VH-VL binders against Large ribosomal subunit protein uL10m (mRpL10). Designs and how they scored, part 61

Target 1, 224 residues: Large ribosomal subunit protein uL10m (mRpL10), of Drosophila melanogaster (Fruit fly) (q9vpl3)
Amino acid sequence: RGKINIQRPKAPHYERARVVAVTQPKYPELPKAKSCFKTRAERTQQQQENPYNEIIAREVRNWLDHSRLVAFFHLSSITADDIFRVRVQLHKQNLHLKSYGSKIIEQAVKNTRYEAIVPLFHSNHCIVFSPDPEKTAALLRIVRRVPQMVLLGGIVEETMLSRNQLVAYAQMPGLHAVQAQLVQTLSQAPGHLIQQLQAHQNSFVQVLDVHAKNQMNEETPKST

## First folded at step 5 (VH-VL)

Design x88 (from x53 with heavy chain L100Y; framework fv_anetumab)
Fold by ESMFold2-Fast, scan of step 5:
Structure x88 (fold): chain C 224 residues (1-224), chain A 119 residues (1-119), chain B 111 residues (1-111)
Amino acid sequence: as target 1 above (224 residues)
Amino acid sequence: QVELVQSGAEVKKPGESLKISCKGSGYSFTSYWIGWVRQAPGKGLEWMGIIDPSDSDTRYSPSFQGQVTISADKSISTAYLQWSSLKASDTAMYYCARQYDYSFPLDYWGQGTLVTVSS
Amino acid sequence: DIALTQPASVSGSPGQSITISCTGTSSDVGGYNYVSWYQQHPGKAPKLMIYDVSKRPSGVSNRFSGSKSGNTASLTISGLQAEDEADYYCSSYTSSSTWVVFGGGTKLTVL
């Protein structure tokens, strides 16, 4: 088999070299063991241990770089048929559902501006990517009916948003209004404004979660 | 079947411009990058650069940055290598080859275009 | 240019096995499993024989095999045949600004 998989999406690949350059260390850092140091060769050898993971990590970084909307989810047990149906609904809205292992995500975002997302992943998870941030409302409407997917947070226009902030973003009019609102929020007393916004949106999110659970209970009554 | 067909041999004088072509067929042209490789007479292979035909994104080897221009026209599945002003040292065989990305192998090669620059 | 180190020539008799080495650094051959080998007959374009250190494209004889240890990759050709007489080039992805680096090439003579 000498053929490279031509079905792979091309869009995330055209910045692969840039992703590789960004993820590779430029200058040596001090080793944690003060009486020892690792040579450049030894650090490079560690990278070689899982070359497959490096390729997939580059793909993850390219999706992050090319997507103006990124949403992170905890993923509970779900059948292949169910997740396929969700992927189809999302794809119709230019939303792309991807699943990567925690180690691959960690490798992809280490020493990058996205490193802050690592704490969001601790077990089974998935990510939705889109070049169109206006699709956030459509995304949340679709996943509301998928109780196995629990929203953790996201990135909109390179700005990290909490679960509550992403819900708030979905309620706003077009991109320019959202950008103005985000800038305004960041320029004011952040603790007070963020607390008020989060409290209000948390209540809204909780109402949606309760409603989703009630729908599940109605569809799947307890066995006797 | 996958095939890359390059333009014919060129004989030029120093200072002249030149544009050579590489046409892909038998595959989705925009799904792969096109790399360019130089081989001077009696010498080894040198990687020059690469282009993604889907968005015309290019990457160059430092030795060739500013010396040549790589471009592509996805509507006719053709990539190009261009010089604004040729030098005698540009005399070489030039190959195009398909790559999935620059970390991937050059899996199918064109037949090569011989460029001779002499006064 | 920085090139990977290959022996200038290697020779063998029909039916024998030969090995061609390709030595780089930790930023290319030693750092990644993205080593390829190309065969070039006089007057012809190169042909991919091995990629990702040890994988063969469809249509390449199983007499060709690849391996790597540290900073050195190796191409082994078993059961040498007259048609194997050619120049062989290794290449690797590199973390340096050159992106891709080729070896100097090895001329294989079958006697």
Scores: ipSAE 0.000, ipTM 0.421, lowest interface PAE 17.3, mean pLDDT 76

Design x9 (from s2 with light chain E52D; framework fv_anetumab)
Fold by ESMFold2-Fast, scan of step 5:
Structure x9 (fold): chain C 224 residues (1-224), chain A 120 residues (1-120), chain B 111 residues (1-111)
Amino acid sequence: as target 1 above (224 residues)
Amino acid sequence: QVELVQSGAEVKKPGESLKISCKGSGYSFSEYWIGWVRQAPGKGLEWMGIIDPSDSYTRYSPSFQGQVTISADKSISTAYLQWSSLKASDTAMYYCARTLYDSSGHFDYWGQGTLVTVSS
Amino acid sequence: DIALTQPASVSGSPGQSITISCTGTSSDVGSYNLVSWYQQHPGKAPKLMIYDVSKRPSGVSNRFSGSKSGNTASLTISGLQAEDEADYYCSSYAGSNTYWVFGGGTKLTVL
């Protein structure tokens, strides 16, 4: 360090504090409810009419419509460098990691077959897209080692799948016909899937604990 | 059965070039990255760098950037570590090890090691 | 560019539990849940015992467990056996500029 001319912080002088208390204004405040109503309405109107959001929402719809594999993740605190590294590894497998704001997602899927996924995006999230559903196994291999990303579920061949169903799909042979039949067999109503995914979001710590336990409890063959 | 087999011990003089190898078997070679770890006599483990054999993408430890070259030939399931000009300080045991993903990378299988001795 | 700090040696008797510490900084062990532990017998290659702080690979005894608190990761070996006598190294991810760092190693002696 060099020479410093900045004085160390000092406690407020008693006399000054007392003067401030005595001389502070005593004016009535405007009703908060009325002020909040106007400001909130104006912010809502501006957000709804944002042309940038519509352009990005259209991009999201395009990704959803042209991807045969879509996976949804809850995203915990992660550094920009670490998520970029994950993105690079995913890209090598033709898996595209995207992050969009909740309002953009809601705008993108409103009045579409995907509207049921909106509750998944009310907290920190990211989405992985791919035109190749055979890459589901590669996706799960990469993500299993990123504890900040928790699989919530996905869409395979336009069918909504829970976390467990997507894991089952990944373990199937690489034969497209067999995997397509599994997707049909495992498919559930969107309402049922959303209930499962919301439970996972509400139990984030428990989901991570279960995932960790499942990986640690991998059966080890014993030599005889 | 997964196995990484490294080339045999080398005795070299300062200034000589060297290329050591690590051959994978029993798994899909291009699905795993290969890392190189150095262990100098009486010292601990030092990560040197890593390669993705699928596209030959490499990352190096800052301490080894520009000092060594890592390469791979996926057609023969072999990764390489190369020096253009050896120094006495390069005397060490060199291990190759595989990992599924570099940023979360732990090395689940290791080669037996290649001892490199650089002396006059 | 200092390696992670481990005790040079630790000792225990058969059947006891021992713990090996691995201390880094807020930029490696403190920031990431990406800590691994390797066992190395004399003249042999290292073997992965623990990854991602607390996870065991297939084939590793459940006597080995890992944990982390702040900037310190720990490897605990319960029901100590003679075959556990080896050198143990910790490793942590240390960010995109450094990538991975290793600890100096701990010699475990079983008496």
Scores: ipSAE 0.007, ipTM 0.448, lowest interface PAE 10.5, mean pLDDT 76

Design x90 (from n9 with heavy chain R59E, light chain K55D; framework fv_anetumab)
Fold by ESMFold2-Fast, scan of step 5:
Structure x90 (fold): chain C 224 residues (1-224), chain A 119 residues (1-119), chain B 111 residues (1-111)
Amino acid sequence: as target 1 above (224 residues)
Amino acid sequence: QVELVQSGAEVKKPGESLKISCKGSGYSFTSYWIGWVRQAPGKGLEWMGIIDPSDSYTEYSPSFQGQVTISADKSISTAYLQWSSLKASDTAMYYCARQLDYSFPLDYWGQGTLVTVSS
Amino acid sequence: DIALTQPASVSGSPGQSITISCTGTSSDVGGYNYVSWYQQHPGKAPKLMIYDVSDRPSGVSNRFSGSKSGNTASLTISGLQAEDEADYYCSSYTSSSTWVVFGGGTKLTVL
C-alpha cells in the first residue's frame, strides 16, 4: 500500500501517459508475411525501420519539451537491482531516470534545437528529467552516491549547460532563480516596474565595475 | 535546530493495539524521510522501514512487513509507528530518525520510545 | 537475521588508537560507498559519527576516521578519551531486500 506513488508520480501529467506507453505490451506489427520467413538482411532492415522507434522517439522529444531540467550522464555497468533503487530514489525527488538507444535519441532530436546533444550518447548513457529545475542540487547529491553515473551536462529552462555550468547552477540560492522568473513575468507587464528593476541592477553593476577597476589600479603599479 | 521528539514509554498487554509518534521540528518535514529503528533489550539496531511524509510512501524491511504500519501526518510534522495486535516479542526501544532515503545516513535521531509488552 | 560482522568488544587505554571492523558482502559494504557509523552511549539514542565510508558530520571530532577495503569497512578512533566508551554500530545500504543493514555492534571499553 505504501507504494501508491509508483502509480501517482510527482512528475507532470504527461508522465502517466508515458508510463502507460512504456508498460503496454509492444509487439511489432507483422507485415503480410510473418517475420520467421524473412532473411537476416530483411530482419535487420525491419528492425531499423521499426515503427515503435518512432513512438519512443516522440516520447523522448516530449520529455525534452516538457522538462525544465534535463541532465545527461555516462552510465557504467550497473546491476538491475542497483539501477532500480536509484530510479526509486530519484523518482521520490520528482527526477525521472530514463535510458534510450543512441539511434532513438538521434531520431528524436534530429532537425530540432537539441541536435547538438547527439555526441553525448556514444556508448552507455542515461538521462534524468524533471519539471522542477530547483531539484538540480538534489539530483547531484543523489548521483554522488552512484559512481557509475558521470554528469556530462544538461538543459535548464531550455538553455544548454556544460557540466561545470550545471554544477554552478545547483549552488545558486533558490531566491535567485525566483527573481529571474519574476523579471521574465514582469517583462510582459506595463513597463515602468521592469524599468525600475533594470535601473537598480545597472546601478549595482556600476558599483561593482568601479570597485573592480579601483582594485586593478591599486595592484598594477607593482611591477617586478 | 533539527529535533525529533518521540512519545512517552508504553506498557501494554499482548493483543492490544498501539500507536507511537515522532514529531519533527527545525527543518522542512516533507523534504526528508523518517526511518524507524528497533532495539530489543540488550540487542543491536534493526532497521524497520521508512516513510516519505510528502506522499506517505513507505518501504519496510522484510522482517517487519505486515508486522507494523508506518504513517505520517505532514500537517502536524508527525510520523507514526503502529501495531494492530502487540506480541511479547515487540518489547523494545523504538527510534525514529531523519533519513533522506534508504541509501543515506540516519542523521538526527529521536530520544526513543520504550515499549514493554507483558502479561 | 543477516547482519554485518563486527567484533563484540574492543578495548584500549586513553591516548591509544583502536580500530573496529565491519565485514559484509559485495551486495552491501563491498558494493557501495554508503557505510555509516553510529555511537551509542548507555540509555541514549545513537549518534551519527561517519557516513559515506569516511565523511564526518559537523561537530564530530577528527579523531574519528573511516575507511574501506573490499568487503570490510573500518572505524578508527585516535587519541582515545573516556567519553569514547560506548557501543559502535556500522550500517550499509544493501542491494538485497532489506534496504539497510546494521552490524551487530561493538562495545568499546576505555581503560
Scores: ipSAE 0.006, ipTM 0.460, lowest interface PAE 10.8, mean pLDDT 76

Design y1 (from q35 with heavy chain R59Y; framework fv_anetumab)
Fold by ESMFold2-Fast, scan of step 5:
Structure y1 (fold): chain C 224 residues (1-224), chain A 119 residues (1-119), chain B 111 residues (1-111)
Amino acid sequence: as target 1 above (224 residues)
Amino acid sequence: QVELVQSGAEVKKPGESLKISCKGSGYSFTDYWIGWVRQAPGKGLEWMGIIYPGDSDTYYSPSFQGQVTISADKSISTAYLQWSSLKASDTAMYYCARSFYDWTELDYWGQGTLVTVSS
Amino acid sequence: DIALTQPASVSGSPGQSITISCTGTSSDVGGYNYVSWYQQHPGKAPKLMIYDVSNRPSGVSNRFSGSKSGNTASLTISGLQAEDEADYYCSSYDSSSTPYVFGGGTKLTVL
């Protein structure tokens, strides 16, 4: 079995032993790679039937309300060991990685200023929350080492920012006045940011749909 | 401005205890890991372990687990490396170094503490 | 013992380019892009020269560059200068036994 296991990015054996010892009682185990193959319809059905949805939706709203930094990521298949390493490093910087189903996100942000971000969560996703917006640089430095996490955009001081705008914010000096000016400048047309974030998600979905159709229609005659 | 200052050289006999220190300054001490690296005379570098001073979370190399203790006192921005009973094979230069994330990126180093253990 | 293989010594003349190799396995150098290089002058602490295979910290000369092919990482020093004479160590993430492993070191002599 060694070959497939060797190709996966895994924690060192001593770190895995520590993960087992520390995480066993209370740390939730990240869903296995197979959970990433659930269809959107299957996830939606499970969430609709779960009576716990209202409680989790309230948790999401609390995170949004109390975080001055929120970053949205596309999440590719990742092992439990790898995501645990990421969670540990993020937690050291007061950055909190959370994964929620699309239906729960929709329920949490319904009738709020954040409702427009719902389309971002129709694919595999995760969110990082922090009460400290100056940790944006730390967040990007950590995620740089996690190719399975792709930054889509975020919210800083209640202002929606694209990926490039978040990168620019992270490179700013720690002067509050300078950072406030940047946020004001970047927020001149917030509607365009939402459109950019939606376009990114729609492009990814469109690519997947085209790929699936091409494979299904292998036998179909093709013209130039 | 970032600086790691280590305690002075030590000469000890086998069986004695020892605690050496590494004091950080010029940065937020609790936001970075402090790692320890050993260099035996005329030999290469060996990673020993690492600690996060903010919560004292500690990881050891398998070859040093149970042989040394790494600790930190965030109130005085100081990390420690400690032996309960020294061996002649512990004779080496010991470095502390700072890391932000994954321990392979040791960006600032202390000047080193020479430990000599002889009968 | 030493997990990563480096040549014991390498030499070059001022103005030339030299390359130092660092060979591991698929569980360290070959499997990950977490290779660092350190420079150590006699009697001094090591200094980080390269991290993440090819990235330079601020203040490190652009004469120093890093690369990787398969299980071998390389440090290249262009425009060799007398002050480059030092010991060079590679390091990598290691998934098989320890999270951190060093090479045996290479003594660079500038002739």
Scores: ipSAE 0.113, ipTM 0.559, lowest interface PAE 4.3, mean pLDDT 78

Design y11 (from q35 with light chain Y100W; framework fv_anetumab)
Fold by OpenDDE, second read of step 6:
Structure y11 (fold): chain C 224 residues (1-224), chain A 119 residues (1-119), chain B 111 residues (1-111)
Amino acid sequence: as target 1 above (224 residues)
Amino acid sequence: QVELVQSGAEVKKPGESLKISCKGSGYSFTDYWIGWVRQAPGKGLEWMGIIYPGDSDTRYSPSFQGQVTISADKSISTAYLQWSSLKASDTAMYYCARSFYDWTELDYWGQGTLVTVSS
Amino acid sequence: DIALTQPASVSGSPGQSITISCTGTSSDVGGYNYVSWYQQHPGKAPKLMIYDVSNRPSGVSNRFSGSKSGNTASLTISGLQAEDEADYYCSSYDSSSTPWVFGGGTKLTVL
């Protein structure tokens, strides 16, 4: 007598199966017990609903929106005292060093043009804000001396810049200086062009005159 | 052009008070630190102290703490170094200099003020 | 307190390369590279020649270069000229109570 497979009972005869199917009480689908286990995503979302986090996120957004210079840094084994010293130096240059949690940053930049910065905040980090993009050079000079601060990138005049691009930007002459140089160059260009054009014309005329004089001298028969 | 112009040479007696000046021009005076450096005759450079005119944050070398007073008037872009009572040992050339961004390097210097203290 | 030691004097002939050393104490080991060099001619104010160990300000000749190894910073002057005869001072930043300190100075003589 074949081992009654208790785990996989043979399907009942078709008629019995039909009766069983019709007589089976349709129990209302038990509301899918919302698994009490809030998914990591839901927990993260609930943590985001902290009114305090919203306030801080708003602050971060305000800083981003009002800053023309934003720089992102990784912090490597820096002490509070070192941070304070750097903060004071930066503050003297109207550079504001802030540190926020990754979750707060995520919340702050969600559905904004700054969302691309989220991957930069995977570790201990700080942000430097300034209303003055001309302070980029000052910022870099200060932080270069702090090996614990590693530049990751930044935003200047609403443009996202890589580390290298930010360094390059800092090396550029100020906008006013560049404008002045441009104006000067543009103002000199016509004069130089005119001089060059006139120089060629004058040279050509001189060559023609010399040629004419030589021809006249050749046509004067030496009256022996 | 960035320029620091210092007050003229001073000849004083021991016990007298003195205030010398350093006027900055050609840059934002409130955005840069101004340092004072002493150089005794035939000797090396000695850091005295530094001030940030923007908020008057002042730092002194330990050797000069309480011996001199550094101040600034941002309204006229001028930094000051003063003594309440001069000593013969204060005879030296005094330089003011602008700090490069953060109070570490001195990129522009005044011409110096010679102070002679003799009985 | 940071103490910077320089040789009292160095000499070289025109066209030669000379090096001036500046040796700090163990307190300089904080990983910060705040070394500057100043040139001072007789009766003149000092001039910044090198900052942040190896950077040259605008207007400074490329004959001047700076480096650092361990606790010793070095100023190298290549193609020595008569005009280079001066006193040279190194300086370093101290994160403690003194923002910076000067070395004792080195007199460079061009022979």
Scores: ipSAE 0.018, ipTM 0.552, lowest interface PAE 5.4, mean pLDDT 82
Fold by ESMFold2-Fast, scan of step 5:
Structure y11 (fold): chain C 224 residues (1-224), chain A 119 residues (1-119), chain B 111 residues (1-111)
Amino acid sequence: as target 1 above (224 residues)
Amino acid sequence: QVELVQSGAEVKKPGESLKISCKGSGYSFTDYWIGWVRQAPGKGLEWMGIIYPGDSDTRYSPSFQGQVTISADKSISTAYLQWSSLKASDTAMYYCARSFYDWTELDYWGQGTLVTVSS
Amino acid sequence: DIALTQPASVSGSPGQSITISCTGTSSDVGGYNYVSWYQQHPGKAPKLMIYDVSNRPSGVSNRFSGSKSGNTASLTISGLQAEDEADYYCSSYDSSSTPWVFGGGTKLTVL
């Protein structure tokens, strides 16, 4: 019979089925179910997309405003299982790994004090947030072992730091040394700091390209 | 200076219970995993399990799941390995070692606890 | 429970260079840069000699070096000395079963 009992109810006597069919009203102006479903799905999707973007942008602003440590990373290809393991280890140190689309980040930071970070997110990226800036050293130890995550820079106590400044911050003993670093960073022009962060990202790509080419050359047998 | 100090050697009979310890000092105990590694006489190293003392998250090797219990007391910076009922095949040297991640190198090792189970 | 493959023994003379191999699969040695090497003298606890394939901890002689090609990691000891006589174990992250796997160990004899 080709159909399971649940999907094929008892057929009524022919005479009864015939009577039921002719008494059903026509729906000439009702759109086809297929078309109606598609229109509903499209309306729900459009309505959800608009408020969804604003909700996530607000979430990003909340993280930026309430985190005393924010670190920005370029993210190379990594498996979902591996990134999940990294998130778990970071979470144990009160470090929160988040990934957002570049469009959402731009929307979140536009017309805010954080607008200068937008150029960092032209490629694959992720952000680590923490309420505790003393966890910077722990963050760098964890990330050192994840070559797919490359540090671009960060924000400590609302002060933008380059990669080198953030690394130096992690190595500083005591609060006075940290405050001295922050004062130095605050005196820099925003354009200069952003150029330094972008240049570091670009130079890393160049170093990787040169290293990859050298590795290929080294793999070639010198004598066979 | 980082140090892991393990409890002394134990001589037990089959069926007895046992709990051995590993005390960490010179570092933040709750920021590192403690792993347990077994070495049977004249044999190589075998992974048993690992614990994160900060939240007592534990993971076991499939070969040791259900055979042993790993625990930690962060107030005294001590990790434990426990058997409810020992077997003669449990005779081995047991090492504790620390790791920053639960998948990376074991950078500092305890001196080892020799457990002998014989009748 | 799945161990990495190491030769059971290797021998060398003082001043010689010796290499110990550690072979796994793409789920451990081949897939990740988390290979460690441990030295164990008789009656002693293991000591970390190499981590993350090629990095040396502070205090480890530069005569010890590590490398990796495909699914095989290697530990090289240059300028072999009598004190290097020990058992050597490799270890790697394993994505398929446990967070770590160990090699079976290699006994290094200095003749």
Scores: ipSAE 0.315, ipTM 0.658, lowest interface PAE 3.2, mean pLDDT 79

Design y12 (from q35 with light chain P99Y Y100W; framework fv_anetumab)
Fold by ESMFold2-Fast, scan of step 5:
Structure y12 (fold): chain C 224 residues (1-224), chain A 119 residues (1-119), chain B 111 residues (1-111)
Amino acid sequence: as target 1 above (224 residues)
Amino acid sequence: QVELVQSGAEVKKPGESLKISCKGSGYSFTDYWIGWVRQAPGKGLEWMGIIYPGDSDTRYSPSFQGQVTISADKSISTAYLQWSSLKASDTAMYYCARSFYDWTELDYWGQGTLVTVSS
Amino acid sequence: DIALTQPASVSGSPGQSITISCTGTSSDVGGYNYVSWYQQHPGKAPKLMIYDVSNRPSGVSNRFSGSKSGNTASLTISGLQAEDEADYYCSSYDSSSTYWVFGGGTKLTVL
């Protein structure tokens, strides 16, 4: 069975480990790439597409293809123990918490209908995948207790949903409700829905920026 | 109405076997952990173990590993705590309680089952 | 054996505020934000009062509050009432045992 370790796992997914093992090169390139005195050739090599990135992008695409529920979150600072406990509880509900770099996400969704989600991943983020869309209610109950995870939106049955639409979906009972939600979502302009998801992220960032600037400006206009 | 109902008090002799129960109702039994907590007469609370009925994942406190067996039957929404051979030191009140999130909060408790083991 | 240290008893008068401490180490209370507090009246099952250091379940009076500083978690009861007279237990995860532990309990007397 799966052994639970408080420390963050290095190879959590067997398909990924298998693909990496098959394609692993004989030459050690990563250790020398960590040198403080990188040559021009080594710096140029860092900017090239890495075969390792394609392997991870394939893993992301595999998750997207096999998941009928995908939820996107902004992730604030959280302790290793807290995120571990969240992962365990999510796993009990067949919900799989994954974190990937923004470059990997871009590579995975490039030239797909999901390419518009890329802006969501330019800050700290995580994604929850599940093959079971009926687990949306369980997901929302778990993350309600995790203030560091802020729901941005998601994909249900290959359809983009805003935060409010995901919340509404979670409250609908049974298969008939799932079909009704899809019909409702399909009646809306896809571009408008994507703009709503992007606007939410931009509005949140703007609020944080305004508050940060206001906190730094403690002096009044009349202060000497 | 969420409720956990435990089996009735038991009086046993050392060496006898015993199985006590905790039946959940008013909620999705397979979506919550069931924990077992022991309280010896006049003493405080001790963690015994916890089970997730949805997949029967069971974890024991180090002090109780090998001393008891925790199980669940999700078809009747019932969790069990079992001894193969009771000792006088097993005399205690036994509580079951549920937790949704990794047993960090035991939000609903059973009424308790008093187990008395004496010769 | 108990893993977390609580005072055996505390007392107060109606309307006062009292605080119950729960002291551990960096491997339990100090290392994690998974501290719960339970209230137990004689002959009854315990009731959850606080979870994750400072969160109150629905239906628990706002007179009950939780906090943590270093290796010590605290339960504070303001506006003390007669029905608050009970035993109080803290609980925390312990990385040393890789399991959960309770404090020894504190008997609160309302004089």
Scores: ipSAE 0.290, ipTM 0.595, lowest interface PAE 2.9, mean pLDDT 78

